# VH-VL binders against Zinc finger CCCH domain-containing protein 19 (NERD): the designs that were tried, part 14

Target 1, 84 residues: Zinc finger CCCH domain-containing protein 19 (NERD), of Arabidopsis thaliana (Mouse-ear cress) (q9siv5r801to884)
Amino acid sequence: SDETMEWASKELLDLVVHMRRGDRSFLPMLEVQTLLLAYIKRYNLRDPRRKSQVICDSRLQNLFGKSHVGHFEMLNLLDSHFLK
Key: E = the ipSAE of ESMFold2; O = the ipSAE of OpenDDE; V2 = 0.75 times the mean of E and O plus 0.25 times the DockQ between their complexes.

## First folded at step 6 (VH-VL; framework fv_bermekimab)

Design r4 (from q1 with heavy chain A104S I107Y; at its last look DockQ between E and O 0.81; V2 from the best seeds 0.80)
Fold by OpenDDE, look of step 6:
Structure r4 (fold): chain C 84 residues (1-84), chain A 118 residues (1-118), chain B 107 residues (1-107)
Amino acid sequence: as target 1 above (84 residues)
Amino acid sequence: QVQLVESGGGVVQPGRSLRLSCTASGFTFSDYDVHWVRQAPGKGLEWVAAISYDGSDKYYAESVKGRFTISRDNSKNILFLQMDSLRLEDTAVYYCARDEWADSFDYWGQGTLVTFSS
Amino acid sequence: DIQMTQSPSSVSASVGDRVTITCRASQSISSWLAWYQQKPGKAPKLLIYDASSLQSGVPSRFSGSGSGSDFTLTISSLQPEDFATYYCQQTNTFPYTFGGGTKVEHK
């Protein structure tokens, strides 16, 4: 079923599963973006000095491959984690 | 003190081009994403475009996509909006605004008016 | 795009009144909702961010609530300087859409 299909990279699914308490079901891009923003808020990962960037924790470093990521950049990078 | 000052507005003819500028001061401009928002006379606010802190990412409202270009010069603390193929519906006061992440626009310029000759 | 439906479009009130403005998003935007105040001939002023966080320097009579799709701006006791137009804005996803605005005017 679609619910069990691998629809995203393991890095993105790790984030999704974490935020959705184990639910790995498909989410559209906009909802994933919302979830990502919620994650950043929850763990207070916004850079207090550079107000356009996020300080990546280990989970986000795995996702974006860098220690810091811009807000807009971050949103754009999500596209590459969706499996088609 | 944080300050944004728009300039470049004026009276134009349809189909013409105009470039708006927004000069920032009182903060590290290159640390912030910035936006353009416009407001037609007597109407509400309409988001127009956004540009990332380093200028690498840009977003546009559908209404201006392909016609407007947002850019910035961080060395001069200036935000630009190149408006091509202007239309009557582009009549508005154009504001530049700073994005405070918490994804709110915490500072705005005074705006610059773009209108059309009859 | 996310549509923001703001209501009412206008409200007549008196000083001291409790004023409530609502904003509904066409889809969930979590708490990525900001409220602005705008007076004639002036730029918008940020009042509330993250749905319920009061911007520094804004009087405590202003408050925001809600999450998901339904949001509310409340002025607990309207003051003379509060007569203005108010806008909500979603900052969840591009384009960052605004509500239609609510004009708070003298009764």
Scores: ipSAE 0.826, ipTM 0.943, lowest interface PAE 0.5, mean pLDDT 95
Fold by ESMFold2, look of step 6:
Structure r4 (fold): chain C 84 residues (1-84), chain A 118 residues (1-118), chain B 107 residues (1-107)
Amino acid sequence: as target 1 above (84 residues)
Amino acid sequence: QVQLVESGGGVVQPGRSLRLSCTASGFTFSDYDVHWVRQAPGKGLEWVAAISYDGSDKYYAESVKGRFTISRDNSKNILFLQMDSLRLEDTAVYYCARDEWADSFDYWGQGTLVTFSS
Amino acid sequence: DIQMTQSPSSVSASVGDRVTITCRASQSISSWLAWYQQKPGKAPKLLIYDASSLQSGVPSRFSGSGSGSDFTLTISSLQPEDFATYYCQQTNTFPYTFGGGTKVEHK
């Protein structure tokens, strides 16, 4: 399947492809973290009250499985989405 | 107002342990990630450790990994730094700081000094 | 780790001078860059976050610019209370590294 051939989960690749205009090439963890932070800033997803959390949109809910996720927590959750 | 107050610094011997505390007031402590930053006398700022708002995620500078442990008690609004196997290189003023969602450290304590007897 | 190279290490200036301090990151940090002011015996004070956003209560003579790896802090007209040491800090990735500092002192 795609997951066997790909370096990342379907959910992470969806984010990467969206942010990189179709480029699904491998990105190392730190570049994915930077790209995720850019996504959060671009779509204004930081919780204005709880200054440690993200209010997930539909894409981040698919990625993290939660409607809210902590800033530090989301960085740890990325590891499970790397398949190679 | 927002206030952070460090305590627990002092003069210790190398190889010993020390626990620092940071008491927070004037804001909802459990809404924020928090950090320790240190500054050796006459030197620059060095980030030491971070802990997430609920205490579940922790990060450390390489220079302190395995020796220092960050923790927090949200019911008492206290951040801790347990410092084991202390070295002369750990001589510094230790600050706690509030994380404004990675934009900055917007509030700092006044610091607590850790030094060593010769 | 992302290294933050800050220059100059010190500058001698007079009241009224324009002072520019630079900070270079060893990797791109987008705009995840803060500037702090520190006076002797005191904790650092936040001036600028997100590379160019002025913190509430900070005088408008302070400004920040840059994105990616090269950033500047500018004091447009130095005041007596501005003699201090200034630090940049990246918050893109752990560890959240600081620059080495720039001491702004009386000419």
Scores: ipSAE 0.774, ipTM 0.918, lowest interface PAE 0.7, mean pLDDT 93
ESMFold2 (binder alone), look of step 6: mean pLDDT 95; pTM 0.960

Design r5 (from q1 with heavy chain S52T; at its last look DockQ between E and O 0.78; V2 from the best seeds 0.00; counts 0 for: pae E 6.8 > 2)
Fold by OpenDDE, look of step 6:
Structure r5 (fold): chain C 84 residues (1-84), chain A 118 residues (1-118), chain B 107 residues (1-107)
Amino acid sequence: as target 1 above (84 residues)
Amino acid sequence: QVQLVESGGGVVQPGRSLRLSCTASGFTFSDYDVHWVRQAPGKGLEWVAAITYDGSDKYYAESVKGRFTISRDNSKNILFLQMDSLRLEDTAVYYCARDEWADAFDIWGQGTLVTFSS
Amino acid sequence: DIQMTQSPSSVSASVGDRVTITCRASQSISSWLAWYQQKPGKAPKLLIYDASSLQSGVPSRFSGSGSGSDFTLTISSLQPEDFATYYCQQTNTFPYTFGGGTKVEHK
């Protein structure tokens, strides 16, 4: 079984817990990225005017510290939220 | 119409440099991440490099890292690929492609061929 | 990186045949999978995005299915213009990696 320790920031864990229905177990970076994309898709957060950007909701604003974030920028910012 | 047009390919000697260009038209270039993808003769597709819509981030395949530089001029709707220290294995048709935010590459150029002389 | 394993590498078929191409990702990519068609001397053409969404202008005989790690492109009834090489691509994780391709050729 995966570790349930604090492997990520509270902001990232908030996203993970939300998408995984409370499961806080460790996820590798690539799987976290997958969850993030799924989150964006689920809540339709892509900017329709700028296809390469995401309009951050409250959860993503807490995660990325901005109201809008680029695709690759967003994925890269995840790295700073891993504590391991 | 939406279009990407590559240019700058040709015959080069190993170790030399070459700069490819990709000119966009028919859409707001600055709204899209764009990529270079190459294809060696008779081979499959290989992602080469990417640059964010505003040029703030650049990414490279391990095979070209340190040798190739991707850049863009949004005021001119042009994407560039500066290829330095070229190797025989860099022989390929080079395509530029528009990335519609993880959906897929929906627009491609016709490609420009880079080959080598002995 | 995510590796994409595409199969078969080639398939011989006739007009009217049902053709199935498979793509397997080394890890789950949800539905972030695209399919392309490429004819000799031409650039790739987007067929399917998000694993199962048909790109505008693409004939309905093309369909995509699958999620997670296993994906399939299906041509329900092969037409003369469908003889080409097809590629899958994961669009989930940087870098966007391609499958090895599948050449659909005349039997």
Scores: ipSAE 0.213, ipTM 0.831, lowest interface PAE 2.8, mean pLDDT 92
Fold by ESMFold2, look of step 6:
Structure r5 (fold): chain C 84 residues (1-84), chain A 118 residues (1-118), chain B 107 residues (1-107)
Amino acid sequence: as target 1 above (84 residues)
Amino acid sequence: QVQLVESGGGVVQPGRSLRLSCTASGFTFSDYDVHWVRQAPGKGLEWVAAITYDGSDKYYAESVKGRFTISRDNSKNILFLQMDSLRLEDTAVYYCARDEWADAFDIWGQGTLVTFSS
Amino acid sequence: DIQMTQSPSSVSASVGDRVTITCRASQSISSWLAWYQQKPGKAPKLLIYDASSLQSGVPSRFSGSGSGSDFTLTISSLQPEDFATYYCQQTNTFPYTFGGGTKVEHK
């Protein structure tokens, strides 16, 4: 019921509630990956100079702590944001 | 012209090893993630492995995990697949493919056949 | 892993026919879906990416539609060179899985 019972970090929940119109319900890793890729496509965050890189906007910078992340790198970084 | 060319396929005995190569030309190889995809005779396509553009991350299908190793040499424009502990179910044509950043595989090689004498 | 189910497994058609092939993902893949054509003894060829975007050099009689979990490839007027096997592939989530294929063959 309190914050320590949340399934994800504050940063991941911010992305999830943004994409799901405030829905904070648990999403398994596969569905979070899907949501993240949809976010990147929605906001056109691919680096045109280097297609394997994502140019992080402010939300993804909060989530990953980097200004650029690789496609596979960001999927690996998601694991640390799952708290349950 | 943009192309990928596989080599190293052949007839092997079960339990032996093979190393496949894929040579890229006509594009900046180090800008792209690359994949191996296989197709058993008369069957559909099966994704096998991927390696990131800089070689820092590697991914495998469960069916080959622990037996196959993907690698790349960006200075030579070559992708490799080291296949150890080969089994009959690994019989296939092996393709290398260029990943247009998660949209699709836009460039494919013509494939190299791996078969078994048994 | 996301399972990709193609239907039908084969279709018998004539030149000039409209052919529709479906692909269903076991969970949402947004629009991260590609369609490939493969002729016997040849490598797959990319037709459609991002569910509906036509790859350069692909004839406009090919079209893709759908989003989420249900996708369709349509050949508006089948040509002799279109007899082939067609595969869908999701590229939403690793590993990037293929459908089982749909063989379009001469009636």
Scores: ipSAE 0.018, ipTM 0.705, lowest interface PAE 6.8, mean pLDDT 87
ESMFold2 (binder alone), look of step 6: mean pLDDT 95; pTM 0.962

## First folded at step 7 (VH-VL; framework fv_bermekimab)

Design ko1 (from q1 with heavy chain Y53S W101S, light chain W32S F94S; at its last look DockQ between E and O 0.90; V2 from the best seeds 0.00; counts 0 for: sugar tag NTS L92, pae E 3.7 > 2)
Fold by OpenDDE, look of step 7:
Structure ko1 (fold): chain C 84 residues (1-84), chain A 118 residues (1-118), chain B 107 residues (1-107)
Amino acid sequence: as target 1 above (84 residues)
Amino acid sequence: QVQLVESGGGVVQPGRSLRLSCTASGFTFSDYDVHWVRQAPGKGLEWVAAISSDGSDKYYAESVKGRFTISRDNSKNILFLQMDSLRLEDTAVYYCARDESADAFDIWGQGTLVTFSS
Amino acid sequence: DIQMTQSPSSVSASVGDRVTITCRASQSISSSLAWYQQKPGKAPKLLIYDASSLQSGVPSRFSGSGSGSDFTLTISSLQPEDFATYYCQQTNTSPYTFGGGTKVEHK
């Protein structure tokens, strides 16, 4: 019941659905962060020149609104995508 | 050639303050997130604090929140740890460490010891 | 917070032995796991990052495996210089917690 409710922004759910093969069920913040980091590793989006930065693909640009984002900045921005 | 060097440790009284420094050389300091990690005598490693490359984001272990402040000066390649309201349980060697792409701490300083007088 | 449970706390071994150290996270951390070696009076040294990637300059007798919650560090053939304390660390999220450590001692 609660797992099928809309708990996040469309942008964040797009990432979650992609990583979880269509599963839209609720995830707590720590698990969402884990998925995001796994996504970054899977698609090799770390900036090789600026080690603290991530190069955003189209999905992450839609999520964070920029082409580059800091590691900690990125994690902090996730909070605003949870629907409370 | 890549190096971190801590300084500022010493003997203090409980309730006092101390500021540690970590000087970076051999790499572009401002491109890296950096951390403090401490180790009590004969004990394991404990993560203390982190600061983003541009200094805009800071994180702390629960054990030091409200007492310690992490900061950095990228123009001078220096990381700081301001320690206020020090407690006996803060006794430890304090290391600064470089965060390599958020995967691990690949460069560590030699550490600086903080102890207390009775 | 994510807790890291490391085992064993100590192991007695001889030169040439195969040594295995395990680390369990309280929740999945994907591959965000690092292993360090520390000798008395020295700073920790990075051995493995991203669960299974060997850090540059580290001997090939060291290897890391695992994903999700369970991870393993293996020394295929222990050398005299490998007697030390080893730590795992999750690099997934703050606080970046370490395991309790494993001391590898002479038998």
Scores: ipSAE 0.857, ipTM 0.947, lowest interface PAE 0.6, mean pLDDT 96
Fold by ESMFold2, look of step 7:
Structure ko1 (fold): chain C 84 residues (1-84), chain A 118 residues (1-118), chain B 107 residues (1-107)
Amino acid sequence: as target 1 above (84 residues)
Amino acid sequence: QVQLVESGGGVVQPGRSLRLSCTASGFTFSDYDVHWVRQAPGKGLEWVAAISSDGSDKYYAESVKGRFTISRDNSKNILFLQMDSLRLEDTAVYYCARDESADAFDIWGQGTLVTFSS
Amino acid sequence: DIQMTQSPSSVSASVGDRVTITCRASQSISSSLAWYQQKPGKAPKLLIYDASSLQSGVPSRFSGSGSGSDFTLTISSLQPEDFATYYCQQTNTSPYTFGGGTKVEHK
């Protein structure tokens, strides 16, 4: 039970736990990307005014530190949330 | 009249360079991520590269990394593909494509052919 | 990288036939799957996005289904203009790989 041994940041684990009903087990980057895109579709977060952009809800704002993120920008920002 | 038009293809020698252009019209080009896709004669589609709407992020297929460079000029509505160290296996029709909200490529150009003389 | 396996590689069919084409991803891509139609000498044309959503202007005889790793394109009643090659594409993560294609041709 040592939190410093987790594979991901607290912010990323919050997203993973939410989408996977409490399961915090390791996911590789490709599966995290799939999960993130599913989250965006589930909550309809794509900006209808600028289609390359996501309007971050509170969870994504905690994760990315921005109110809007581009699609590729979002994927780049995930890397720093992997701790292993 | 939403349109993408490729140019710059032609017959080239191995090891040479070529620059492809794709001109966008009828939509706000800077709102969209854009891609290059190629198709060798008689073969299927192969994704080549992508660039984010503001040009800050670029991605490449492994087969072209280090040889091809994608770029864009949003003030001129132009997408580019700089193709260096060309090989025979790069022979293809090259398409540019608009990415509709990261869901699909909804607008394609007509393509430009890159091929080699022996 | 996510590999897209498309089958069959070709199908011979007649006008009026129901045609189904399958596409399998090497890992889950949720619903991030598109279908394209291509005729010789022409650019691909988008038919289906997000696995099952019909692109504007595409006839309703085209439909898509599936989620996760297994996807199907169906043409409910083949028309003369539907003889073409069809490609699936995963739109989940870079590289945005295509399936190998399915040629739908005259019996």
Scores: ipSAE 0.323, ipTM 0.845, lowest interface PAE 3.7, mean pLDDT 90
ESMFold2 (binder alone), look of step 7: mean pLDDT 93; pTM 0.949

Design s1 (from r2 with light chain Q27R; at its last look DockQ between E and O 0.89; V2 from the best seeds 0.83)
Fold by OpenDDE, look of step 7:
Structure s1 (fold): chain C 84 residues (1-84), chain A 118 residues (1-118), chain B 107 residues (1-107)
Amino acid sequence: as target 1 above (84 residues)
Amino acid sequence: QVQLVESGGGVVQPGRSLRLSCTASGFTFSDYDVHWVRQAPGKGLEWVAAISYDGSDKYYAESVKGRFTISRDNSKNILFLQMDSLRLEDTAVYYCARDEWADAFDIWGQGTLVTFSS
Amino acid sequence: DIQMTQSPSSVSASVGDRVTITCRASRSIYSWLAWYQQKPGKAPKLLIYDASSLQSGVPSRFSGSGSGSDFTLTISSLQPEDFATYYCQQTNTFPYTFGGGTKVEHK
């Protein structure tokens, strides 16, 4: 079924699998966004100086291709990681 | 010292346009995402639009898509809301608010009223 | 969109009372939940962020709890200045939706 197929990029699935303890089943965009925000909060990656920015760790750098990313930018970039 | 001040509200006719402004002071405006929130008389709060710190990304409520445009001038510390094709249901006090990275809106302006006449 | 169901819509209370307001999200928002206080003719004021963090300058009689989908704002001992309307807001997903509000009025 669609739940066991490769529905996202390797980089996004790495994030999902990490947050879901190995579960790589399909998630819709809104739930992926929720996981991403939860990840950022869990690892305290928000920039304390620039209140709109995230300081990317290695996992997020692989996902977004940069060391810093804006909140809105980050959310918009997720769309490109979904495989259609 | 941190402050947002809205302006530009007034009485308009349906179908007309109006541009609201929000002037920021006391903080580095360009470091923050900012939002517009409105409140119809006697009603609750409704999120209207958001713009990223650098103006590159924008979000709109479905109720205003295609009619409202959010923008900002970081060199002047000003947030704008261009409202076109105004409708009676757009009657509200319009607030600008500072986004503290999805935690909450920690700073609000005093609001500016938009109402209609026949 | 994430729907925020706030209850009750109104509550009558006396000074000194414990007041509890609830907010339920239509899906999990983890802790991306804020509470605001609004008085007539004034802009909303932030009380609680991240579901349970007290905003600087807000009295300790205000507290927030919950995670996932169910959240609560508590006023441990209502003061005269606390009669107002309160709103919850999710900041997990655009659009950033608000609850319908709860008016705390004098009994």
Scores: ipSAE 0.844, ipTM 0.946, lowest interface PAE 0.5, mean pLDDT 95
Fold by ESMFold2, look of step 7:
Structure s1 (fold): chain C 84 residues (1-84), chain A 118 residues (1-118), chain B 107 residues (1-107)
Amino acid sequence: as target 1 above (84 residues)
Amino acid sequence: QVQLVESGGGVVQPGRSLRLSCTASGFTFSDYDVHWVRQAPGKGLEWVAAISYDGSDKYYAESVKGRFTISRDNSKNILFLQMDSLRLEDTAVYYCARDEWADAFDIWGQGTLVTFSS
Amino acid sequence: DIQMTQSPSSVSASVGDRVTITCRASRSIYSWLAWYQQKPGKAPKLLIYDASSLQSGVPSRFSGSGSGSDFTLTISSLQPEDFATYYCQQTNTFPYTFGGGTKVEHK
């Protein structure tokens, strides 16, 4: 519902709600990291050549603001999507 | 063809520093995240540190945080581990390892030994 | 940190035996699990990644199974070159912890 009252950015909540079939309740950062990695494996988003990169789909492009993101980089970028 | 080779190990005294190097060849080093793993004599494997492909993100085991610094020079295909404030429990063979997008470490060096003398 | 509990710590076996080794994670790691073989004085060698995928060049007698928190490495018919120590490793979250190892020894 109202993104201004939520624990995470709109972009992160979109990922969480998608993966948890509508459940938008709070997840700590390590659980969100695990969920993000599961998402990447489920949709086969790892770059087969550059073995440190994610090829972002539209959802991850909205979340990270780029078409490719490093594996370690994306975990660090996640922090700014936690509100409060 | 594809290989990692560690160097810089030796015998040290407690509280001193040592810098390990790992030279990569036969692959595009800057495409990969890389790690240090250590193994104390007669013991199991312990993950030590990781650095991203471009050097911008670094992670450390709690046992070495604040004392060890991982770095890389992609122009020379070298990974480094700067080990400061060395302790007896840091005695180990140190391996560098290539990260296959977190599926596994698919390429390992043969290791370099760090030991203490009394 | 995710603790990886590996069992048994050692097993005595004969050539031709079926050997199973287990690894349990303290939290779910989905399929982010690798298995390595290590012989004395040598670096570890990757056997299995993604819990069950066989690394190129590894004999098909090695197989991995499991997901979530419970994983198994199986050697279907032990060969003389398989006497070694085996480690599991999780790569779900830092630190990328290893199990304590399982030494497979000749009876």
Scores: ipSAE 0.776, ipTM 0.919, lowest interface PAE 0.7, mean pLDDT 93
ESMFold2 (binder alone), look of step 7: mean pLDDT 95; pTM 0.962

Design s2 (from r2 with light chain N92Y; at its last look DockQ between E and O 0.69; V2 from the best seeds 0.00; counts 0 for: pae E 4.8 > 2)
Fold by ESMFold2, look of step 7:
Structure s2 (fold): chain C 84 residues (1-84), chain A 118 residues (1-118), chain B 107 residues (1-107)
Amino acid sequence: as target 1 above (84 residues)
Amino acid sequence: QVQLVESGGGVVQPGRSLRLSCTASGFTFSDYDVHWVRQAPGKGLEWVAAISYDGSDKYYAESVKGRFTISRDNSKNILFLQMDSLRLEDTAVYYCARDEWADAFDIWGQGTLVTFSS
Amino acid sequence: DIQMTQSPSSVSASVGDRVTITCRASQSIYSWLAWYQQKPGKAPKLLIYDASSLQSGVPSRFSGSGSGSDFTLTISSLQPEDFATYYCQQTYTFPYTFGGGTKVEHK
């Protein structure tokens, strides 16, 4: 929106919109964590050799800035993507 | 075979300290987050603590926060629980458990019992 | 913390019975729920993860259902080895809390 601040970074909103079929309404942190974990399961992004790590696809690389992230690390990084 | 084995339980006095160990074998220990779960005799399961695969993140149940410390040595495939300021309510069998990436605890040890004497 | 309320606390059943156990979370945990079986003197054994996915090596008579805050474990035809205590656990957020357990015992 031209005059409205978004509640999340554009990278996070891209994930939210993708998982919610275009819905970009505000979601609290725990619900965003759920979408992120569902995304990882849906696209089979868990590293089969390092079970605590995610092999980031292009969307998650944009979101986290890394090719691999740990599960706990990923959840900690989400906070910086909330703008309100 | 994939295995977790706890040790270090025993009989202690309240207010003292005890260190539990959990030795992993048959899988790459450093790939997994690991947890401690306890069960008081005749009671249900209680999650106690978690540590990330590389040891960088640690989480504790409120009932043990400030008294227990979780740690790991990935070069030796060992998980630890340092238990300080022990209380009678800490009486339990302590299990270590492998976390298959927040899906569930798919591998458990046999448990080690912590009890108290006067 | 997310409270997990499990019911009933016990059930008396016979071999061949259909047994259902319910678990309610104090807030939505979506599908991040696991079910465990525990026999006396033994460690828990994972049965179901992600609310409805059957763990490898678990008989198909076990099934899980539900999402959000209400979940069910079903044993379609109870076998002698199924007399045990069953626990649900949420794995959505720390602390990863367990339900209080349901003891399935001989009628």
Scores: ipSAE 0.093, ipTM 0.777, lowest interface PAE 4.8, mean pLDDT 89
Fold by OpenDDE, look of step 7:
Structure s2 (fold): chain C 84 residues (1-84), chain A 118 residues (1-118), chain B 107 residues (1-107)
Amino acid sequence: as target 1 above (84 residues)
Amino acid sequence: QVQLVESGGGVVQPGRSLRLSCTASGFTFSDYDVHWVRQAPGKGLEWVAAISYDGSDKYYAESVKGRFTISRDNSKNILFLQMDSLRLEDTAVYYCARDEWADAFDIWGQGTLVTFSS
Amino acid sequence: DIQMTQSPSSVSASVGDRVTITCRASQSIYSWLAWYQQKPGKAPKLLIYDASSLQSGVPSRFSGSGSGSDFTLTISSLQPEDFATYYCQQTYTFPYTFGGGTKVEHK
């Protein structure tokens, strides 16, 4: 089925699989966003000095291509990882 | 000590332009995303626009897309809202607000009123 | 867009009353929900962020609860200075949206 196909980039699926304990089935954008925000919260990746930014760990660096990412920028970049 | 102060509101004619300003003080302005929120007389709050800390990302409510432009000058600690092609439904008090990321606007200005005359 | 349905639109209460205001999101917004208080002629004031975190300086009689789509603001014992209009807001995704507001007024 379409839900088991490659629906996202390798980098985004890595995040999804991590948060969903191996489940790589399709998720819509808002649910992916939920996982991302939950991930940031779980690992406390918000920059304490610059609250508008996230300090990227290895997984997020692979996803966003940088060591720091802005909140707005982060949300915008997610869209580009969906395969259409 | 942390403060936002709006200015630039006034009485305008429909179709005209107006530029609002919001001056920040008491904190590192360039570290924060900031927003414009408006409130029509006797009505609720409506989000208008947002701009990222470095100005690289901008977002607009559908009601103002193509007419309003949000911008900022971090060297001067000022947020702007350029309002073009103004309509009667744009009548409102316009607030600037600081985004504390998680999630909430923790600092607001006092607001500046935009209204219309024929 | 995410719609925020706030209820009730108004409530009449007395000093000392327990007041409950609800906010429902059309979609899950996790905990990205804020509550504000606004008095006539004044800017909104942040009360609660992240659904349940009390903003610094806000009295402990204010509390927020909920996650996902359903949220509640509670004033445990209404004080004279609490008569105002209250708004919820989702900051989960753009466009940010507010609830319609709840006016807490004298009975």
Scores: ipSAE 0.521, ipTM 0.900, lowest interface PAE 1.1, mean pLDDT 94
ESMFold2 (binder alone), look of step 7: mean pLDDT 95; pTM 0.963

